# VHH binders against q89az9, part 1

Scores and structures below are computed, not measured.

Target 1, 320 residues: q89az9
Amino acid sequence: MNLNGEQKSAVLLALVGIDKAIEILKELSIQEIENIAKCMSYMDVISSITADLVLSEFCNEVRINKDQNISFINNNFIISLLKKVLGEHHAVLLLDKFKNQKNISDNIKKLNLINPEKIVSLIKGEHPQIIATILIYLNRNHAANILSYFEDNLSLDIIRRIANFSSLKKLGQEEFVKIIDNLINKYQNSMLNQQGIVTAVELLKLIKRDQETKILTKMFSSDKVLAKRIKTKMLEFSDIINLDDVYIRRLIKVFPLYELSEIMKVEKEEFKKKFYKNMSLENTNLIKNYCSKKIFISNDLIQKKRNNLLNSVKKILYNS
Structure headers, positions and changes below count from the first letter of each chain, unless a header shows other numbers; antibody chains are not in Kabat numbers.
F, E and O stand for the ipSAE by ESMFold2-Fast, ESMFold2 and OpenDDE, each averaged over both directions (binder to target, target to binder). V2 = 0.75 x the mean of E and O + 0.25 x the DockQ between their complexes.
[cut] marks letters that were taken out.

## First folded at step 1 (VHH)

Design a01 (framework vhh_7pa5_2)
Fold by ESMFold2-Fast, scan of step 1:
Structure a01 (fold): chain B 320 residues (1-320), chain A 127 residues (1-127)
Amino acid sequence: as target 1 above (320 residues)
Amino acid sequence: QVQLVESGGGMVQPGGSLRLSCAASGFTFSSYAMSWVRRAPGKGPEWVSTISGSGGSTSYADSVKGRFTISRDNAKNTLYLQMNSLKPEDTALYYCAKGSTSPEDIAAYLESFGDYWGQGTQVTVSS
């Protein structure tokens, strides 16, 4: 818990064992020995949680020194000192724990910067225990946003696992590091692929229309998957008005009427007419009634709804 | 959501047989290798067997080789373990696991998270 330096020293001495504790104590002043002994005599049985906190604080101090002083990482003297104080086996375990905690911390920082929707796509196939563990280590707001993308039954399962979580043992930490590393690698590979597609799209938009058409037609014949990815990335909201009425009718069947009403409130008349001619009179009147109301919707919310509509269009055009 | 539900365990005499099943949902079953892992009372997890996504490749722990057969039905999203010539040493909770990157990795998952991975199916070989 909230332990002073002498109490933390007492815990560490208890953890290293009697033989090593004696060796350490014999090098201290009589006053220091008395203070530590007094603390030990007043302390109750040390809980695993308290021991873990002391070890975590020590690990954090070692990591800070390692990051600031390169000589610590490769200093045989420091390694030998730890082995002499803790014993070879315990020193190795402690150093491995430092490495695992450092790797977890670094990768969690990266995950906190990744869009929640993207993280969901990376982890939705993982076991609920893995998802729960990831969410425990993320910033609370970020974790809550990610959780909101899951179905109610899965969210319930994840919350139960979070509520029952105590700590990761060494093997669990090692496996978690591997899982997080794999997720980061998948994200980085996805980003590199997206950057390539973005560059290709930008170049295609800058060349002559006839050349663009020839390239895309040949690509569709030789690499249909790549052609679909590029075409999907090239599609913009402004392109929706130019879609064939067949696609507009399909879109209306699958897209929520309320969300469409919110979008229609801010769109130009030409956009509205395109949809109205492909809708029932009843649905048209419901949307017109909503648009006549003086309810203000934030620009951010409107952009989110527009992106939802665009994504539905992309699904209809390229997933059929 | 990945869900794995094991079944088919029970009590059997030495030399008997049991067939375990694992019903999988929440992922594209045929795209992933699947494994069986067991935990005997008072012992850590032990990898038992792995099968590739297509079913074309299988591997077994030396302790069960020749006695156990892993198989899958991708149309039913179900994994099986046929256990023949059962021994008292086979007494354990049997777990179905997604993946096969390493037997040690799968065992470590179960050891680290314990009962959070699900209840498994109990196999008891006695008498």
Scores: ipSAE 0.000, ipTM 0.211, lowest interface PAE 16.2, mean pLDDT 73

Design a02 (framework vhh_surovatamig_d1)
Fold by ESMFold2-Fast, scan of step 1:
Structure a02 (fold): chain B 320 residues (1-320), chain A 127 residues (1-127)
Amino acid sequence: as target 1 above (320 residues)
Amino acid sequence: EVQLVESGGGLVQPGGSLRLSCAASGFTFSSYAMSWVRQAPGKGLEWVATIKQDGSEKDYVDSVKGRFTISRDNAKKSLYLQMNSLRAEDTAVYYCARDLSTEEMLAIMSEYGFDYRGQGTLVTVSS
């Protein structure tokens, strides 16, 4: 762990205790105190080894009494320290500033975990300046992936705005926090909607088959969109063998023969017969020749190919 | 002092058309890109369209592409928005905006867009 000067200063102030820390901080400028306090706010725990190293460096440069109880960094320590050094009014202003900065940082970390395609759907309606500002705060690789979803003209405009960006002042930071919070809330609400479909599917699979059939039939009459979403989520690879031959023939026309050959290598004979019945003798022989070869295919690759086939089935049944 | 005055809003049936105008004063109009922003009842501010200084480049939010056309007349210091094939979801107060700094754009895009909330022109699309 490599600590910079401000991080080492934060550790030292925590180690010497509040009374001595106050004496030291009174000799510093407001800006220096803010920098150290900000650093302390972002530090959770320090190791005894790190504490000993920092303390040893300090003792080598300054002659001080080592007889002092050591307290680790926590929010109450920082609050107490700032109030005593800066006074209550200035301490409150500084803590509000740190709260806003921490909220931006936390929400940016959450955005970095969200799929780029989903972020694009959330921000595509925003002005290019807002998009540029969001991308500046994201991880560079993540921002680049998001940018790749936009058309060349918009991407050029965004990059120009990024290149000319200076910084966000207090008012801009407050408004940016609101924009990021709204984006996170929209994403969370979207996730809750998807969980609702998953829950509905799980419940339908647990009820009696006659009740499930009645509910799905009535749903198809009253809300075809919802019925399609639920049936799409309910469809499993094992259901493919029960599809009518017309759908199997359509699937064979659009699904790559090589990928189908890889799947056939590990599937049961009944599954293979279902497909062979619905394809040409030439294609059947090509697949059988591939399956006769002792070629090792990883379980991960087979599962990926199986998912590709299942997705093609879902498109044929529900998106045609 | 920068002033922007919007006009041209009104009641129109779905599928109808309206043309919005914005008269600018207090700054060198030809030196700034200009935008239209709207706020639907109970919703936040939404960017609609932007036009560059010389009118060469135009950008639109996806929901209005092919239906709305932004234009400007630098000699008259005026910005326009031609709205065709209007839908109920286009119902909003429409605001004219000078291409803003990051801070100004954030303010107008927030629910706190105070400087532009008291102005604008109301467009209502209803049968």
Scores: ipSAE 0.005, ipTM 0.472, lowest interface PAE 9.5, mean pLDDT 75

Design a03 (framework vhh_7zox_3)
Fold by ESMFold2-Fast, scan of step 1:
Structure a03 (fold): chain B 320 residues (1-320), chain A 124 residues (1-124)
Amino acid sequence: as target 1 above (320 residues)
Amino acid sequence: DVQLVESGGGLVQPGGSLRLSCVASGFTFSDYAMGWVRQAPGKGLEWVSDISSGGSTGYADSVKGRFAISRDNAKNTLYLQMNRLKPEDTAVYYCAKGDSEQITELLKSFGDYAGQGTQVTVSS
């Protein structure tokens, strides 16, 4: 049977016992008390099924309203209420169910705040069913952005799995909680590692170049991965002009000519000469023609283009 | 009465090889997808590989190119050939009955039909 708000409140109060019901009722208005008391007077016997449904619905509403900043309801209140009404065994089972749902929800909220590109790096090694399940729980826009990073065959497989998904059973929920927790931990460790790299780079930039070179050389012999990460982070735009011509030629082959033209419009002659020396006469003329035009480019856009060029350099030097 | 009995684990040095076997009974083996899942010390369950009733295979990225799953329907046996083993492969390996397309199905198979597991230790 369907119960209205007053009827559900009456059931809840009847289940908690007289002493606790009085404490709750003291916080309500006289009219609210009258309405609940009237409902209680019309109720006969409450089935265990009806009681379970009312308690489950109450816990769900409290959980939802917590997101709306109803902070006056403590988890200990719900725990005490359920244990008193349902007994220890049933209360533990119900609380474990809500705890798992809350943990999934909280961790999904955290994943929604992480950049799509970073999520891809964390999950690309997971089974397609796990990836599909993660995407189902994420915000649609966020999930779509993540999906766009995968190749067509994998994307098709993931979409098919999403289309065939019904729900996670208890065992699936428990393992999914562990999987999401592991992803969050990997992300946190990655963030700590990035901060460590930043700190190391800052310290290395402050010491003498001779000492920096010795440290990096020794690091390359003992930990090539770490040495490459640090060296990549240390590279600055001003270093591009000092690259061997071979790398400039490789850069020109992969970097968009129009974007390079935008950078060239504001760079010094030494920088331009370095690139012109290493490109075709046709491409040099195209860039020179663009540079002769009275086209304004914002400082923000120029900095973005410079960062794009620097990132392309980093890929050529350290991902080969 | 469904039974899955894993074997073939042991201690092996990095770069070595092991072949795991899982003997199934109590169901029509050829009709079901089968897979391997593992649990490293202090970690949760991780899917390793699966093979459909038709022979299509899937692999976790961490083992792709190093491990090969196969089945012998006449012997009701599932195999996992593990090559170029790494310390990170150290885990208890479990045979699972079921379709790897569903996490819930894999976990139910593990709980209902998974055997005792076989320990793989990769260390010098």
Scores: ipSAE 0.000, ipTM 0.241, lowest interface PAE 14.2, mean pLDDT 74

Design a04 (framework vhh_7pa5_2)
Fold by ESMFold2-Fast, scan of step 1:
Structure a04 (fold): chain B 320 residues (1-320), chain A 129 residues (1-129)
Amino acid sequence: as target 1 above (320 residues)
Amino acid sequence: QVQLVESGGGMVQPGGSLRLSCAASGFTFDDYAMSWVRRAPGKGPEWVSTISGSGGSTSYADSVKGRFTISRDNAKNTLYLQMNSLKPEDTALYYCATGGYLTPEQIAEMLSEWDSDYWGQGTQVTVSS
């Protein structure tokens, strides 16, 4: 990862000596060798003498456990080994540092996989120092994309805080881990809530229309917010043609004419007529002119455009 | 100006193979899905196959699935259709087109155009009875 295999091998050979290294390499897996290398890379404060002792004791403990038919090393073994070498106080400090760094790394990797726009919605209420710290630990491209969603004044504040950042003290690291954990939990809970809505919509679509209508009507009277959320998720592109003309006219005012023209090029005449009767003659003629051109857009792009139109409809109907 | 030039058609016996090519120019080839469509004598136009701009996704009409393979070379701005196990019912004029899955209405509209720059002249495939 941070060191290639050749560099790791050189470090091990230097620390234990050639004869011992050959014995170790013969008996240990690649994963075990990498775990030793990672442990050493985090022991920046430990002298070379202490490092050699740790490796020697580690290899001896691995051999003992191998004789007991144990194929992997657990945290209790690592803790015991470090306590023997460093003493209890220093071993606890080192293990806490290692666990905190690993937890931060794992959670930051999760954040790198989340859409930038979604991360913005989760962190926009946080103090600029917290936002700056999050961005420092994210991939540069991902952090840049997230930063682009903020206003100039806030972006300036964040960049200044990043430029002046040196490191987090242990207590600050612990608090930061809690903040990141809370953000991941908020994201996961949001996804679970959305999955619950999706499941409800799927079930409602599978039951008889009469039962669906009765359930939604009762829900609208008892929990209007939930009813609106479910109705919004139930709306499909095929439903647009059945909307009242008032909503079509509102949609035309907010949806870009060029994107509508692209959608119209592939839609049926009935769909086109629904929109044409609700727009100006000039705009109708512009769309018809575009539709006469000999350019076809990919289905992937058309589906994206259709989703954009559907999302605009959802905003008009349910985000009043 | 969009130009599409099809080639590679010919006469083959049932069970034979042909490889069709479509040379594209006048647009950013990588940005568009590409399709093969055909018109058989006495039948309406039929969509045959589509490939995404990146080449990562392909789709086929049920009548050709397992026998035809669509591919593209974005460096050469060229679309291909490898046709194996040809049947008499595959006899048709084959066209390449910009865009994904095309409905019968879209195909009919495109083929009704007097200027056929993005349909090209097509390439004739004849599978002898």
Scores: ipSAE 0.000, ipTM 0.137, lowest interface PAE 17.5, mean pLDDT 70

Design a05 (framework vhh_surovatamig_d1)
Fold by ESMFold2-Fast, scan of step 1:
Structure a05 (fold): chain B 320 residues (1-320), chain A 123 residues (1-123)
Amino acid sequence: as target 1 above (320 residues)
Amino acid sequence: EVQLVESGGGLVQPGGSLRLSCAASGFTFSDYYMSWVRQAPGKGLEWVATIKQDGSEKDYVDSVKGRFTISRDNAKKSLYLQMNSLRAEDTAVYYCAKSPEEALAFLQEYDYRGQGTLVTVSS
């Protein structure tokens, strides 16, 4: 009756016990903690009847919601409960704080689990101030790893901005939440697209070759980008011999001649001829001389070299 | 006393154009980043564009990139926003804002936000 929202909060925190109160307080701002602590320090005595009324009000809302089969925690339930316990004004302020803090905390935890190289790809187009703010909220070692991917001038700009950072105000916090949500959505969409492509490739590998060819041909005419992505993911070493000579010439320019020589030593003549017709006479003779020598190469090393060549092919097809 | 006075808003049809102006006084205009922010009916404040002190660097929210152009005239102490290819979604009160040095307005509360100018895009 006579308790304000801060006094009711203090009573509830006292009732849940010290360990749980500390966990709750860790999620609040320093100002909110000071306000609650100040309120608690002014409470010399509170009657058990008043404490029972606050607890009864809280428990009555919990009982009513239990009867309605609460499946998940939702904002309407939380808002209704807090309004009845703390009053509308204090409940709205506390709920807004919990929403912003929870969203930031959850998404920061997700960003800390994402590979630094992937985070760089997501944020490389962002303003240096946004990058700086993200790094401030991440684990220090994770932030340092991300920073290491940037060139010196950008790293200097970012560090300068971090050094000059004081805090995010309420408006800045709200906008930052939106930015982080957008980054997580970009990451999730990327993962869903990757999972979808992997599933499509697996299914295409399980159907008959003629059906696979018909599907990919029709897809190439209707959605060339998607067809190219799927075809690149499906590419195997045995497909290299069927590539247009233009791609073989590009591959030869970027792939180390020594590694190619090692691969050529174990490949069939048809494969060798495909490469030789696209190479200089000098390079062809170098490879033939290497292949004539009795040099032992382990099967594991050959498979590693073959994978290196296949990856180079994928880069040429994907990045062109 | 710091003052920012926005003007140039009005009713336009989709695909139309408007040019917003902001007249600044009471501070050294050339020492500050300046921003345009907007608030659509029933929505929160959204950052739109920022321009560096000397005009050398400009940033835009993705939804207006290629359609809006921010500019400034330090001699006249004026900020501008040229809005082309306007959409219904651009309907909002547009505010001129002074940003802290080297900070984007959308990451910090504005020291001073003008009174605003209403832009309504409807047929």
Scores: ipSAE 0.000, ipTM 0.125, lowest interface PAE 20.1, mean pLDDT 73

Design a06 (framework vhh_7zox_3)
Fold by ESMFold2-Fast, scan of step 1:
Structure a06 (fold): chain B 320 residues (1-320), chain A 125 residues (1-125)
Amino acid sequence: as target 1 above (320 residues)
Amino acid sequence: DVQLVESGGGLVQPGGSLRLSCVASGFTFSSYAMGWVRQAPGKGLEWVSDIYSGGSTGYADSVKGRFAISRDNAKNTLYLQMNRLKPEDTAVYYCARGFDTDYIASIMEGWFDYAGQGTQVTVSS
């Protein structure tokens, strides 16, 4: 019931099957066919409940698709239908137009899910007209957050362009699709690079230690940045006890004593001794006093504190 | 009909300079923002610089401090002074009309309908 006329028509045509749909569409104007076809191109799975509601509104027309409990409009159905009704040439032109509009919509949905700060890093090098166009298509709150990261002069320029915006023509839509697709690809490549590093770390952990060391040493000589990223990801809590005393002393100076005492309450004696060796007797006694108290710390909280300590170690060792 | 004619490209050594020109016709040049966009071999379009009717300018981070955009409204001409050129600057440079129209569509129309094929800049030793 909450579907508009074009959406209801699209559902009904899918339900009556291709032969009857062709007969119906041939009685409509080209504009009406384009509107219905555009609607169809944006539709996915149609539930039996939605189909029933549409059929009920059209007085239970008996021409329903009995092959499936769930009817859906897919690209193959749309392509076949349009080619039969409009002919090969006109159908191809229409589908190409819809593909561009759908790609813009799909990419905008993806951009709305990306953190504003990350979007700023991706688009800061783009022409202000392109930035303005992106912001026009994004959710208003999201666009406002992105805009807040820009300098006053650039923000003024962007707002002026937004105020003067006209609709994108076909060529402009094609180029805009390329631009936002490139932005999405940059973001996805960043995510794939993070996954790639995780995969590399997992592989390195599974090979022989000698081979791992040789690979990392050669990598450090040829690509220091990559080597540092991989080494940072490989560092685990169990590695802290093997750090040189200099780093333990630095860690103690910057890490909150109370938080350290919470960690120490559950750690083995060898771990505690490593830290006690590198701190004042006063601080050692404060930690020992805390450890002697009958204070319960949940496993979830202790794991969070352990992660905080590990992150502090990473900052000291790799300065990233 | 809108027409943009680019010139001034050529072969130059790294560290060298080139000045590009774009002669506009078919519209009131002085009322529009104008810009330069480039396309390196096998790459997409990259915005380089723009200039508003009032003279305010913008530059891509990759060219900031090396390139200078200017305009002569009496001659309907847009310029791009390129200094300290790098191999990475090798591209076809296109003149584009912007501000109060669909900027992207104006670029595409220029390439296909009036601007010709742009001007090739090659930076190599």
Scores: ipSAE 0.000, ipTM 0.215, lowest interface PAE 17.6, mean pLDDT 73

Design a07 (framework vhh_7ubx_2)
Fold by ESMFold2-Fast, scan of step 1:
Structure a07 (fold): chain B 320 residues (1-320), chain A 126 residues (1-126)
Amino acid sequence: as target 1 above (320 residues)
Amino acid sequence: QVQLVESGGGLVQPGGSLRLSCAASGFTFSSYAMTWVRQAPGKGPEWIATISSGGSTMRDDSTKGRFTISRDNAKNTLYLQMTSLKPEDTALYYCAKGPSEDEIAQLFDSYQGDYRGPGTQVTVSS
């Protein structure tokens, strides 16, 4: 939607057609041609609305189909244009360079959206030089968050490599594209692998309880690992009240009393009784005292605390 | 020339311990990062841990606290100490040669990280 000067120039050249664009580009320096070509290579499909805005700013008498979208990526227009203006050899080298730079840029944008903790899981097995290079290309705040997950000696090694970094050689740039692509693919595959389990859990929750129990029992005898994964995903906060008292006692020993008090303030009496039955009188009185105070707790904070309790239950039952 | 030979696997009961060894030859062991990887039947390879030439270690979170990677450069040997073993740890365990500092200094000039030994089987069952 918001285009810079080079991007607007690229759109206008596309709109005037290849013959006129060639005439214009022949009057420009090689550096100017490369800048415009780079913008064209990085631009995706341009909407007719965006094209109209560029045209209105230019105040040019250009006839265009305003219902069409413009694509610059792997477009015969840009390939033909660059070959005619720069010659085939220079055009091929320039397009290859832009493709690699665009792939790195696009994948770095994707990595910046991935949770730092998940990125750490994907990259911690990589050589410190590879980790350093990834962090150089990420947003500074994002990179700092990722770095904070590493132990002091590794963090020192990574920072030293960042401080001494100059540039990627051609072969290094090609290999870095492959590494980043593999990281994105690993992340996407891990998300897809979880989707199957989620779907199975959803289906099991929708069938009758007796059929669900038979399926899970049979699964435990044939594939214990799968059965454990499904049971872990099936556990909801409402299930806590039905746990054996032994697990409630273990949970109370490891879960912070203050967080439990916050949860108790909004929970039903049946839930409270289950926990009080398995607590010391002293701790029961502390929680009851907290519940008697008129303290507002946001729904978001309560849901976070409830999720913390549920995760503690999952650790006790299934020990992940 | 490069040779990696794993040993120390076997049948162990849940909660047990094993120490895996990887004897390296045909290269300057102390100059290379070394990795442990496992592969369970019907599953892809899973990275477990890496130790740099300088001794810095990186480990998968699912085994962190139970598995420890170490090396003895004088013996050209890589180790994986495994404790509190679970049935899900059943797999063929491989050691792998990582890139040298010289290889990495050229930023992917020559990456030799896909060499692996034949592996050692670990079975955890009651």
Scores: ipSAE 0.012, ipTM 0.388, lowest interface PAE 8.8, mean pLDDT 76

Design a08 (framework vhh_h_nbbcii10_fgla)
Fold by ESMFold2-Fast, scan of step 1:
Parts: structure tokens; sequence; C-alpha cells
Structure a08 (fold): chain B 320 residues (1-320), chain A 131 residues (1-131)
């Protein structure tokens, strides 16, 4: 929305097109060209409304330009511009520098959006110098939250390294980019695996029950871990009644009896019978006594209790 | 085998303080930093309400707007115990308070609180704020 002077300059150069931008850049110092090029390499596509505002402001201040070469800033424009102005050798070196800096910046922005607990699991095996470097680049509050997860001796080592940090040398910068890329890829693969499981579950629910059972049975023989993950994700409350009695008995041992009694008050007789036959007479009587009482239970509370029971079922199946 | 046991509830006058404790058995906090722990409450005739939660390491916390600034959640992993320090108690805080534990690796803390999707629940402890 609000652009600084360098961003406005970048937008304006894109608007006038490459031939005119080259003429303008020839009048600038090498440092000014580098600053504008760096800005361009970090900018996303700009809306035509924003571009029009920048162009209007420029025309009102200095001179009127009637050439309406409206081009959004992109890699092809930047590459072509730098090669023609600075020569191929210098352009390649500058673009490589900007690419590495942009990659670090972009990945750090992604890390700032990931929960501290998840980041800790991803970086706990890294050398303290790498951890320290990551924390230096992150938002202070985010970095502090991450640091709080480490043992006192490691936290001391990390803080000492942060205090003594001056800069990453070229080889260190290249390795750091690779490490950060690897961490982001591990996180994204975890998310993609979750989405892949969801997709598999949705497809299995849409095919014939006979095919679903056959596929899952064969999968359990060849890849038990994947089969368990898919079955866990497939579970809905309506599936509980079809579980083997052994799982119902395990569920009863870990799930609070009072919460179960609240669920039982609104469930069908078939569901109740499934549980009653798998619990003690004493516990059955306690639940029946609760169900006989004229107690109002809200729909919202019932859905929360049902989710609690379903999650307990998922835990039993995962750990069995 | 996994069990959560609440204690510290009772009768207290408005403006008073209480500290609730939740002792966990059957699993270890120090080896299970991925467990989210939280407090829920149910007032007479009302639905279940999320009160406060704390992440596995204690680095992240959640509080319902109705208790922010008055209640403090904390955990002692060495003692396998979750705490809720309740200050400036009001009549509206009268409820049965439940301790809950859930696996953080599957969901964010906020999602666990919204869905009441915790794996283990305590029996509840009654807090009555009355003169």
Amino acid sequence: as target 1 above (320 residues)
Amino acid sequence: QVQLVESGGGLVQPGGSLRLSCAASGFTFSSSYDYALGWFRQAPGQGLEAVAAISGSGGSTYYADSVKGRFTISRDNSKNTLYLQMNSLRAEDTAVYYCAAGDLSAEELVSYMQDAGFDYWGQGTLVTVSS
C-alpha cells in the first residue's frame, strides 16, 4: 500500500519499459543502481492501481511522460536490465548476491509463521552456531519463545554465539541457505504428507466398501505405519459402534466415566449397548443412573464431548 | 492407566484467590514436551468453556478473554503437575474445572482449545465463588 522512495523508483522504471529504464540508470551511480535492483528483486507483482498512483505522482513532480509501457516488475525485466547496463559478468554476480539474500529473507518470513514448538523439533539437532544464526534473523519475540525451549547450558551457548556474531562469510552464507531450505522443505513435506493422507481418506470413503477394505488390508500387510495413519484419519464418531470390543474395553479404561455418561444420554440404544456389554455392571449402573436424570445438555457441549471420545479412540488405535 | 487428578477447589468469597493443581499419572511431562495441557470449566446449566492452556515446554499460553489478567496457567514438568492460579474471583467463575492433556504434534494450541480435542480429561473439581 505505502511505498518508499526506492520502491516507487522501481515501479516507475518498470512502467517506462526496459529501453527507457536503461537510459535513466546510466545517469545513476553504481550504488544507486544496486539499491534499485535489490528493491526490484524483493518486490512482488504490483497492482495497476498502485502503478498508476506512482506514475501520477512522478508526472506531477518532475516531468510528464506519455509513454504507457505498463510492465509489472519480474525476473525477466531485472535480468535484461542489469545485463544491458552493467554487462553480463557484473549482472550475474549482483543477481546471485540478491538471489541468496532474497532466499534467506523469504525463508525467514516463513519460519516466523511456524509455531515455536514445531521449529524447535526441526532445529534441535543442528549445531548451536546454526541455531544462533536462525534466531538472529527471526523476530525477537519469536526467537525468545524458541530459545525458551532449550536446556540452560545450550541456551547459554546460543546466547554467547549471538553476542559474538559479526557476519556470515560467503561459504557460511551458502551453507546457511541450504540448511534453511532443508528445514522449510521438511516442514512443507510434513504438511504435504498430511494433505496426501486427507486426499487418500477422501478417495477411500468414495469407493465401494469392499474395495476400501481390500486396499486397507493389503496396505496393513505392506506398510503398517501408513495404514494406521489412514485408518486414524478415516475415523468418524459413527464408526465407533463398529470397533472390535477389545478397543471399546481399552477406551473405557482411559475415558472419564462422567463424560461418557453425558454422551450416552443423547446416543441411540445400539451405541449404548455396545459400551454396556464391555464395562462392569457397576459402571453400567452409574451411567444408567445419570441418563435417567432430567439434565439439560447443550448441543455444543455434546459435540465437544463426542470429539473428546473420538480423539481417545484415535489415540488407542495409533498406540495399539 | 493415564489419569489426571484435580485438587484445590472449594468455596471462596468474591475477590479471593484459589490455586488449582492437576497431577498426571501414567505419562511423564519431562519426556512428553509435546503434550498441551489446559483447563476447561462448566458452570451450572452452561456448556463447556475453554479457560487456559499451556504448550508442552511452557513457552506458549492461551487465555479466554473472560479470565485474562486474573488467571495464570503454569506447569512443573518435574512434578508432573499443571497449575491454575485464580485471582480476583467473581461469582461468574463458579464452575466445575477440568484438567485436560492433548498431543500438540497433531494440532495447534488454539485448535485444541476450540475443539476440546484433548485426549485425556480429569474428573473435575468444583469452585464456588459466593459469600
Scores: ipSAE 0.000, ipTM 0.091, lowest interface PAE 24.2, mean pLDDT 73

